# Designs tried in a protein design chat: VHH binders against Band 4.1-like protein 4 (epb41l4a). Part 7

Target 1, 289 residues: Band 4.1-like protein 4 (epb41l4a), of Danio rerio (Zebrafish) (Brachydanio rerio) (o57457r11to299)
Amino acid sequence: FYCEVLLLDESKLILTTQQQGIKKSTRGSVVLDYVFSHVNLAETEYFGVRYCDRSHQTFWLDPSKTLAEHKDLIATGPPYTLYFGVKFYAEDPGKLKEEITRYQFFLQVKQDVLQGRLPCAFNISAQLAALAIQSELGDYDPYKHTAGYVSEYRFVPDQKEDLEDSIEQIHKTLLGQVPAEAENNYLAIAKTLEMYGVDLHPVFGEKQAEYFLGLTPVGVVVYKNKTQVGKYFWPRITKVYFKETQFELRVLGRDCNETSFFFDAASKTACKNLWKCCVEHHTFFRMPE

## First folded at step 1 (VHH)

Design n05 (framework vhh_8h63_2)
Fold by ESMFold2-Fast, scan of step 1:
Structure n05 (fold): chain B 289 residues (1-289), chain A 120 residues (1-120)
Amino acid sequence: as target 1 above (289 residues)
Amino acid sequence: ELQLVESGGGLVQAGGSLTVSCAASGSIFSINAMGWSRQAPGKERELVAGITSGGSTYYADTVKGRFTISRDNAKNTLYLQMNSLKPEDTAMYYCAAQTYSFDTHEYDYWGQGTQVTVSG
């Protein structure tokens, strides 16, 4: 078994039968333990590894199941590619206990912005990128950071020179901010963005109308034509169920009566994955604090 | 159509406290997050504090530890409690709302502002 885990710092962790004893019969929890140990992470509950099937749909590695039981993963390799990442986003990452946990969140959120999963306006993008530059390079130094130095870095999907100029101007104002401080400030801004920590799943409503269900730290958000049309907080969600391609969300209204909402996923596999992710989010974010 | 109306501004002595508020009306269901920005004469607008619908907060370094943002989600009313005020806090304070957008995420609705003047 030859497994390649892509980490958030862009390095790779290679796990093999010969070096670690990893086999098709190995449970996902063993793979996760190797990853957590390697990145020196104690607050592991926020994190997982995911994989893509041949249709580019993503799934989280199930700690309780063997690698062989992940049929869509087995179909893609060897070598088998896994992606380490944040599975459950802390609503306030500044309250995470350890600096290494906050650092991994910083790397994940930076990747989310770069890849367009966390959209942000020009001025917010510039501020975030300047904080990332401050974390990486330290204080602006006119002798080291010559004109155009920002262009060596990528922070957004379509990065243009006007954004790079803005980033440079903001970087000049961040004197004295140490890496951990810049990273904490990055997370403090990013956590306020609409799509922060939102796990989007495409679904269909009545008459094949297109929606997205967003699984978030606070609840399920329903989007239609890029507009929020519903929001259901985790404590008010009493049941999530699926059958075939139909997903059911049951919610307590203000009148304490239950209402069921039905959506159709594109496939049975997508529906089961949505249900599993929703149950896991409901469990995680319902825990007493 | 979304409307934001600020109130509570005024004159206060250095070291004093003041609370400004913002009432949202109209299409309030479109609001994801709210915040406060300020602009002094001849300076650019600065975002000082933000709060999401879930209650997560952001503060600019210039106000951390002195200002507290809070929101009544049922009334869609935003508050900024300002403590230990300094003359450099003198500015027009604007209430802002972020509406949902997949393409960009910014404070895209602004009120007319309320003046806060801190004397020394």
Scores: ipSAE 0.000, ipTM 0.123, lowest interface PAE 17.5, mean pLDDT 85

Design n06 (framework vhh_8h63_2)
Fold by ESMFold2-Fast, scan of step 1:
Structure n06 (fold): chain B 289 residues (1-289), chain A 119 residues (1-119)
Amino acid sequence: as target 1 above (289 residues)
Amino acid sequence: ELQLVESGGGLVQAGGSLTVSCAASGFTFSSYAMGWSRQAPGKERELVAGISTGGSTYYADTVKGRFTISRDNAKNTLYLQMNSLKPEDTAMYYCVAGQPFYSDSWTYWGQGTQVTVSG
């Protein structure tokens, strides 16, 4: 068994039968333990490793199941590729106990901005990118940071010169911020953004209308054409069920009547994954501190 | 600085073959899933082929058995070998790159290379 775990700093952790004894019969929890030890994480509950099937649908590695039981993963390798990341986003990452945990959140959120999962207005994008530059390069230094130095870094999907100029100007104002401080300031801004920590799943409503269901710390948010059209808090959700490709969300209204909402996922596998992620988010965000 | 630059497009007769290539730079190529999407005039974009970091491949039903995707991690290059081309394959072909995520598939796109199949 040959497994490659891509970490948030873009390095790889290689796990093999020869070196770690990893086999198809190995449980996901064993793989996770190797990753957590390698990254030096104690606050592990926020994190997981995910994989993608051949159609680029993503799934989280189940700690209780064997690697062989992850059929979609087995179909993609060898080698088997896993991606380390934040599975449950803390509403206030500044309250996380350890600096290494906050650093991993910083790397994840930076990736979210880069890949368009966390959309940012121009001014916010520039501020976040400047804080990321400050964390990586330290204080602006005209002898080290020659004209165009920001162009060597990518922070958003469609990065243009006007954004890079703004980033440079902001970086010059951040003199004296140490890496951990810049990273904490990055997270303090990012946590306020609409899509921060939202686990989006594409679904279809009536007449194949396209929606996304967002799993959040507070509940399920329904999006259509990038606009929020519904929000259902976890305490009001009385049932989450799936059958085949149909996902059912049952919600108790203020009038104490239940309303069922039905959505179709693209496949049976995607539907089961949505249901599983929904149950896991509900469990995680209703646990005592 | 992540760059995807397509090449190899052109005019080809129906039944012919063509290989398009994508040169990648500015990121760790071997850590990204890669693919080819196409868009014909008046049509929506279609992912025709994908290849994982481990080399597993996906093909749309429209091209399965005719197209072959491959990657060369040493050269940071993605390829699409297109055989038995049909007029319906006429489109702008885009190199795409991405990591698994929940909101979208395929985060990065190149400028595209035009493939025209004449009958």
Scores: ipSAE 0.000, ipTM 0.146, lowest interface PAE 16.8, mean pLDDT 85

Design n07 (framework vhh_8pnl_2)
Fold by ESMFold2-Fast, scan of step 1:
Structure n07 (fold): chain B 289 residues (1-289), chain A 119 residues (1-119)
Amino acid sequence: as target 1 above (289 residues)
Amino acid sequence: QGQLVESGGGLVQPGGSLRLSCADAGSIFSIYTMAWYRQAPGKERELVARITTGGSTNYADFVKGRFTISRDNAKSTLYLQMNSLKPEDTAMYYCAAVLHEDFYGSDYWGQGTRVTVSA
């Protein structure tokens, strides 16, 4: 068995039968333990590893199941590719206890911005990228950071020169911020963005209308055409069921009456995954520590 | 999936101890609230102990201080450590996996394991 775990710093952790004893009968929790040990992470509850099936649908590795039980993962390899990441986003990452935990959140959120999962306006993009540059390169130095130094880095999809010029100008103003401070400031800005920590699932409503259900720290958000059309806080959600491809969300309204919302997923597998992610988010964010 | 398999039951003298185990063969163990129930012949099934996904525990008054419920999510296994056993503890012991009752109506039950406390 040959498994590559892509880490948030873009390095790879290779796990094999020969070196770690990883087999198809190995449980997901064993793989997770190797990853957590490697990145020196103690606050592990926020994190997981995910994989993609051949249809590019993403699934989280189940710590309680064997690798062989992840049929969609087995179909893609060898080698088997896993992606380390934040599974549950802390609503306020500044309250995370260890610097290494905040650093991993910083790397994840930076990737979210780069890959378009966390959209942000031009000015916010420039500020975030400048903080990332400050964290990596330190203080602006005209003798080291010659014209065009920002273009060696990517921070957003379709990065253009006007954004790079703005990043350079902001970087010049950040003198004296140490890496951990710049990373904390990055997270303080990013946590205020609407799509921060939102786990999106495509679904269909009445008459096959397309929606996304966003699983968040506060509840389920319903999006249509990139616009929020509904928001249901976890304490107001009374029932979450699925059957075949139909997902049911039951919500206690402000009028104290229960309303059922029905959505269709593209497949039975997608529906079960949505339900599983929804249950896990509710469980994680219901019980504060 | 919902196949739960209990083990660890047996015959023990009053004051003795037993450890029951419940293995989950196919459910997503980490997302379930897990519980132990018991049923003596001719009696209704009653809750013994419950453990949430976060590890919070609740016990029936008749077992408080004697029984300890615990879970190992990595091994998909639920445990019940039973100390200071009494003849009144004689019953079939059942493992149950319940999704949060405010959100889900499905329960998974095991076949049970027999505990007999006899002098």
Scores: ipSAE 0.000, ipTM 0.111, lowest interface PAE 16.8, mean pLDDT 84

Design n08 (framework vhh_8pnl_2)
Fold by ESMFold2-Fast, scan of step 1:
Structure n08 (fold): chain B 289 residues (1-289), chain A 119 residues (1-119)
Amino acid sequence: as target 1 above (289 residues)
Amino acid sequence: QGQLVESGGGLVQPGGSLRLSCADAGFIFSDYAMAWYRQAPGKERELVARITSGGSINYADFVKGRFTISRDNAKSTLYLQMNSLKPEDTAMYYCTAPQYSFTDLYPYWGQGTRVTVSA
């Protein structure tokens, strides 16, 4: 068995039968333990490793199942590629106990912005990127940071020169801000963005109309044409069911008025994955009594 | 981030009036009983007024005749009209849907809005 775990700092952790004794019969929890130990992470409950099937659908590694039971993963290799990341986003990552946990959140959110999962307006993009540069390079120094230094870095999917100029001007104003401070300020801004921590799943409504279901810390959000059209808090959601490709979300009003919402996923596998992710989010973000 | 957001607090003289508002960010407002609670410095939260989805109202004895709770379902907004304010009414005021069918409380209390009654 030969697997490569891509970490958020872009390094790789190699896990093999020869070196770690990893086999098809090894449980996902063993793989996760190696990853958490390697990154020196104690607040592990927010994190997981995911993999992609041949259709680029992503799945979280199940800690209770063997690697062989992850049939879509076994079909992709060897080598088997896993991606370390944040599975459940803290609403306020600045309140996380350890600096290493906040650092991993910073790396994940920075990747989310870069890959377009967390869209942000021009001025917010420039501010976030300048904070990321401050964390990486420290204080602006005209003798080290010569014209075009920002172009060596990528922060958004379609990075233009006007954004790079704005980033440079903001970086010049951040003098004295240490890496951990810049990273915390990055998270403080990013957590306020609408798509922060939203796990999006494509679905169809009536007449094959396209929607996305967003799994969030507070509940399920329904999007249509990039616009929020529904929001249902976890305590109001009484049941989530699926059958074949049909996903059912059941919501209860306090006066016992129960409403069912139906959506179709693209495949049975996608539908089951949506249901599993929804149950896991509900469990993680369950409100205390 | 859907939440209940309180507003309308401020500093007033004894005998003055304030109107508090609580705006909903996307749950089915008309289906819920809604309530105003308050928390004075160093004390636990206490119920001020409650209004059911059907419009039935209940007031705490210490505000009867002075405060009026109301709701606007079309605007998804809850109100508390406070008249004849006393120094003892000084508190942080919170709105909530205090009970739910499978939990005892609606999970979000909001940050509250501060009311100070001082001479």
Scores: ipSAE 0.000, ipTM 0.103, lowest interface PAE 18.2, mean pLDDT 84

Design n09 (framework vhh_ozoralizumab_d1)
Fold by ESMFold2-Fast, scan of step 1:
Structure n09 (fold): chain B 289 residues (1-289), chain A 119 residues (1-119)
Amino acid sequence: as target 1 above (289 residues)
Amino acid sequence: EVQLVESGGGLVQPGGSLRLSCAASGFTFSDYWMYWVRQAPGKGLEWVSEISTGGGSTKYPDSVKGRFTISRDNAKNTLYLQMNSLRPEDTAVYYCARSQGYLFESTYRGQGTLVTVSS
């Protein structure tokens, strides 16, 4: 068994049968333990490893299941590619106990912005990118950071010169801010953004209308045409169920009566994945002990 | 913690004017782009206006362009919407919003202020 775990700092952790004894019969928890030990994480509950099937649908490695039981993963390799990341986003990552945990959140959120999962208005994108540059390069120095230095870095999917100019201007104002401080400031801004910590799942409503269900730290948010059309807080969600490709979300109203909302996923596999992610989010954010 | 409180709505005759205000607290107002969005009875949310951090850049949809003007006072943490030449179609609850990227409406949206354009 040969797998590569891509870490958030863009390094790779290689896990093999010969070096670690990893086999198809190895449980996901063993793989996770190697990753957590490698990155020196104690606050592990926020993190997991993802994999993609051949359709680029993403799934979380189940700690309780063997690698062989992850049929979509087995179909892609060997070699097998896993992606380390934040599974459950803390509402206030700046209050996490250990610096290494906050650093991993910083790397994850920076990747979310870069890959378009966390969209930002122009001024926020410039502020975040300048803080990331401050963390990476330190204080602005006109002799080291010559014209065009920002263009060597990517912070958003469609990075243009006007954004880069703004990033440089803001970087010049951050003199004296140490890396950990810049990273904490990055997280303080990012946690306030609409799509921070939102796990999006495409679904269909009535007459095959397209929606996204967003799993968030506070609840399930329903989006249509990039517009929020519904929001259901975790404490009010009484049932999450699926059958075939149909997903059911049951919510308790102010009148103490339950209302069921139904959505269709594109496939049975996608529906089961949505259900599992939703149950796990509900458990995590209702039981923050 | 983040709070947006709208005011200034009311009943106005067609062709009339109203000025809406939004008091912001719990965040550094001058660091954020601000928005006005509205919801007409039985309709979805509609983006009405946006303004940059310093107020130098503003945008409007064709439905209100030339009639509405967004402005801000960063010293007072207040957002404004000047509405002129009001039409019955402008009847809606108007919300002040801090939308950062994906959605023009955000989780940080006020309770709204009702504007009714009727004789």
Scores: ipSAE 0.000, ipTM 0.097, lowest interface PAE 19.7, mean pLDDT 84

Design n10 (framework vhh_ozoralizumab_d1)
Fold by ESMFold2-Fast, scan of step 1:
Structure n10 (fold): chain B 289 residues (1-289), chain A 122 residues (1-122)
Amino acid sequence: as target 1 above (289 residues)
Amino acid sequence: EVQLVESGGGLVQPGGSLRLSCAASGFTFSNYWMYWVRQAPGKGLEWVSEINTGGSSTKYPDSVKGRFTISRDNAKNTLYLQMNSLRPEDTAVYYCAKGPHLYESWGSFDYRGQGTLVTVSS
């Protein structure tokens, strides 16, 4: 067994049968333990590793199942590629106990912005990128950071020169911020953005109308044409069920009566994945004190 | 195509009664909470009633409680509002609204119809 785990700092962790004893019969939890140990992470409950099938649908590695039971993963390799990341986003990452946990959240959110999963207005993008540069390069120095230094870095999907100029101007104002401070300030801004921590799944409603279901720290949010049209808090959700391509969400109203909402996923595989992600979010964000 | 068509509005004397109807089509009516909302001239939208999917639970603001009754017929895809003891301040355009979000009274109205005018005047 030969697997490569892509980490959030863009490095790779290689896990093999020869070095770690990883086999098809190895449980996902063992792979996760190697990753957590490697990145020195103790607050592990927020994190997981993902894999992609041949159609680029992403799945989370199940800690309780063997690698062989992940049939879509087995079909892709060897070598098998895994992607480390945040599975459950803390509503306030500044309250996470350890600096290493906040650092991993910083790296994940930075990747979310870069890959367009977390859209930002121009001014917010510039501020976030300047904080990321401050964390990476330290204080602005006109003799070390010569014209065009920002262009060596990518922070958004379509990075233009006007954004890079704005980033440089903001970087100049951040004098004295140490890396951990810049990273905490990055997370403090990012957590306020609409799409922060939103796991989006495309679905169809009545008459094949297109929607997205967003799994969030507070509940399930329904989007239509980039507009929020529904929001169901985790404590109000009494059932999450699927059958074939149909996904069912039952919600308890203020009158203590249940309403069922039905959506169709594009495939049986996508529907099962949506259901599993929704159950896992429901469980995680309903945990008592 | 989703459609909501309100009817039953008109001119009525204070103390009178009217029954509003909303014919729903293009969606599975029995799967959605339904609402009546109104807008008086020069004022914002005011929620006046809600009903769950099965019709077993209803809610009203104090301004209409005891005077208005919301009901639904899932076999006919029709929503009703029975309005009794009407007052001049009930004068408004009444709208039928659907939406999964609206049972919590904070969302936008999905497929709000054209409305039906109710005028209470002597």
Scores: ipSAE 0.000, ipTM 0.135, lowest interface PAE 15.6, mean pLDDT 85

Design n11 (framework vhh_5c3l_4)
Fold by ESMFold2-Fast, scan of step 1:
Structure n11 (fold): chain B 289 residues (1-289), chain A 119 residues (1-119)
Amino acid sequence: as target 1 above (289 residues)
Amino acid sequence: QVQLQESGGGLVQPGGSLRLSCAASGFTFSDYAMSWVRQAPGKGLEVVSDISSGGSYTTYADSVKGRFTISRDNAKNTLYLQMNSLKPEDTAVYYCAKTDYFGPSLEYRGPGTQVTVSS
């Protein structure tokens, strides 16, 4: 068995039968424990490892099931690629207890911006990137940071010279911020963005209208044509159910009566995955009994 | 023992303002979302506003959006509702509610504070 776990700092953790005793019968929890130990992470509840099937649908490794029971993972063949990341985004990552936890959130959010999952306006992009540069390079130094130094780094999907010039100008103003401070400031800005911590799932509503359901730290958000058209706070979601390709969301309305919303997923596998992710988010973010 | 105590209600004229407070005790306030729920004379309950445990996320009923602001002070175990541009339709008993697993729990609501908007 040969697993490659891609970490948020772009390094790779290799887990094999020969070195760690990893087999098809190994539970997901054992793999997770190796990853958490390797990155020195104690606040593990926010994190997981995910994999993509051959249709590029994402699934989280289930700690209670064996690797063999993850049939979509096994179908990708050896080597098996896993991706370490934030599964549940804290509403305010600056309040997380340990610096290493905040650092991993910083790396995840930075990746989200780079890969377009967390879109942001030009001025916000420039500020975030400058804070990332401050964390990586320290204080601006005209003798060390020669013209064009920002272009060696990527922060957004389509990075242009105008943005790089803005990043450099902002970096010059950040004198004295130590790496942890710059990272905390990055998270303080990023957490306010619309798509921060949003797990998007494509679905169809009435008359095959295309929507996305966003699973967030605070609830389920319904998007149509990149516009928010519904928002349901986790404690007001009374039931989540699925059957075949149909997903049901039952919500306590403002009048304290229940209303059901129905959506169709593209496949039975996609629907079950949406339901599982939604139940897991509801459990994580709901108020304890 | 969960205890919630609302205050700040009263009689105001249309266009006026009131600030409601809810003092919470008997539970770890910072771990729970909170809601303001109202009941107008002869009408059912209406969830006016919700706030997440950390205060970073808020929601408002369409009837109060832009006029009311929910906030919380976790250090003081206190929930607030700032009500501006009050209308006669806002006349109701306002309840502070701890938001549990199934939404705002009227089992753990306070005794309420009366808001009357009248000339």
Scores: ipSAE 0.032, ipTM 0.535, lowest interface PAE 6.6, mean pLDDT 87

Design n12 (framework vhh_5c3l_4)
Fold by ESMFold2-Fast, scan of step 1:
Structure n12 (fold): chain B 289 residues (1-289), chain A 121 residues (1-121)
Amino acid sequence: as target 1 above (289 residues)
Amino acid sequence: QVQLQESGGGLVQPGGSLRLSCAASGFTFSTYWMSWVRQAPGKGLEVVSDISTGGSSTTYADSVKGRFTISRDNAKNTLYLQMNSLKPEDTAVYYCARGLYEPHTWSLGSRGPGTQVTVSS
């Protein structure tokens, strides 16, 4: 078994039968233990490894199942590619206990911004990127940081010169912020953004209307045309169920009566994955123990 | 062994204020959404307010918006409800609830015995 785990710092952890004894019969928990040990992470409950099937749908590695039981993963390799990342986003990552945990969150959120999963307005993008530069390079130094130094770094999907100029201007104002402080300030801004920590799943409503269900730290959010049209907080969600391609979300109203909402996923596999991710989020944000 | 104990209820005149407290034990308080639920005489249950694990997200019933404030102190395992500008229709037994739903049992969350709030002059 030849497995490549892509880490948030863009390095790779190679796990093989020859070096670690990883086999198709190995449980996901063993793979996760190697990854957590390698990145020196104690607050592991927020993190996982995911993989993509041939249709580019993402699935989280199940700690309780063997690698062979992940049929969609087995179909993609060898080599088998896994992606380490934040599975459950803390509402306030600045309050996480250990600096290494906050650092991994910083790397994940920075990647989310870079890859367009966390959209930012121009001024917010510039502030975040300047904090990332401060963390990487330290204080602005006119003798080291010559004109155009920001262009060596990428922070957003379509980075233009006007953004780079803004980043340089802001970096000059951040004198004295040490890396951990800059990273904490990055997370303090990023956590306020609408798409922070949102796990999006495409679904269809009545008359094949297109929606996304977002699994978030606070609940399930319904999006249509990139606009929030519904929000159901975790304490009000009484049941999530699926049958075939139909997903059911049962919500408790203020009068303590239940209402069911139905959505269709594109496939049985997508529907089961949505259900599993929703149950896991519900459990984590209400009862992690 | 989940235990929730409300306090701070009583008799108050219209326009007055009360602060309810709920002492929680037997579970990791900081990892649960918490709610205040009330039952007025002759009426069904009503969810008054919810608060997220870290306190950054709150909800309020339309009947109490602008008058009630939910808060929590995770270091003290305590949930609070500050009730201002009280009205006779706020008369109810107020229950502290560990969330409103238990994911393992798919049932309504654990509640305390309740504290009576009476608004009358």
Scores: ipSAE 0.006, ipTM 0.440, lowest interface PAE 9.8, mean pLDDT 87

Design n13 (framework vhh_7w1s_2)
Fold by ESMFold2-Fast, scan of step 1:
Structure n13 (fold): chain B 289 residues (1-289), chain A 117 residues (1-117)
Amino acid sequence: as target 1 above (289 residues)
Amino acid sequence: QLQLVESGGGLVQAGGSMRLSCAASGRIFSYAMGWHRQAPGKQRELVAKITSGDTAYDDSVKGRFTISRDNTKNTVYLQMNSLKVEDTAVYYCAAPFDYTLSEYNYWGQGTQVTVSS
């Protein structure tokens, strides 16, 4: 077995049968342990490794299952590519205990903005990108940062020169911010954005109407045409179930009656994945007793 | 894009002390870091490693060597006390590391440590 784990800093961790003894029978937890050790994480509960199938659907490596049991992963290789990332987003990443944990969150959120998973308005995009530049390059220095230096970096899917000009102007105002400070400021802004930490799953309602279910730190949010049409907090969700392509969300109302909401996923695989992600989010964000 | 540069090596008498430094172009706390050494005609071996939660040492150096890092300066240190002639080797800073890994993505050029009797 040969796999490459792409890390958030764009470096790779190579795991093989010859060097680590990794086989198809190896459990996901063993792979995760190598990754966590390599990236120097103690606060591991927020993180995982994911893989994409040929249709670009994302799946998280299950710690309790063997690599061979991840049929969609096996179908993608060889080579087998895994992506390290944040699985559960802290509502306030600035309160995470260790600097390395906050740094990994910074790298993940920066990637989310770059890849369009975390959309933000022009002014916010410019501020975030300037903080990322400050973290990477330090203080603006006219002798080192010649005209057009921002163009070497990408921060949003459709980056244009007007954004780059704005980034440069903001970078010039950030004098004295050390990398950790710039990264903390980045996270403080990003955590306030609507789509921060939202795991979106496309689903269908009646008459094949398109919706998205967003799994968030506070609950499940239902979107239609980018408009929030439902929000159910984790403590009120009493059951999450699926059968074939149908997903069921059961919610307790203030009248103490349960209401079931039904959605259809595009495939059995997508439905099972949605259910699994929902159960895992519910467990992680459930209030402690 | 991590680049590692070692310094602090040289000649020292048995029983003496020496501190090696590894300056990184990137943020070292995002990596597990290690010090390796290679004596003439021998294989390269891991001497000490540091992760976010722990440090570990080869039995031959336990109690004598201390690995540490300064995240403000992006530098890893190896403090070597009670040096022995057998500690003579070229010392390499490396990232990533693991006791089971045979290949590392980032290596320094090495710094020579010679311990005289």
Scores: ipSAE 0.000, ipTM 0.280, lowest interface PAE 14.1, mean pLDDT 86

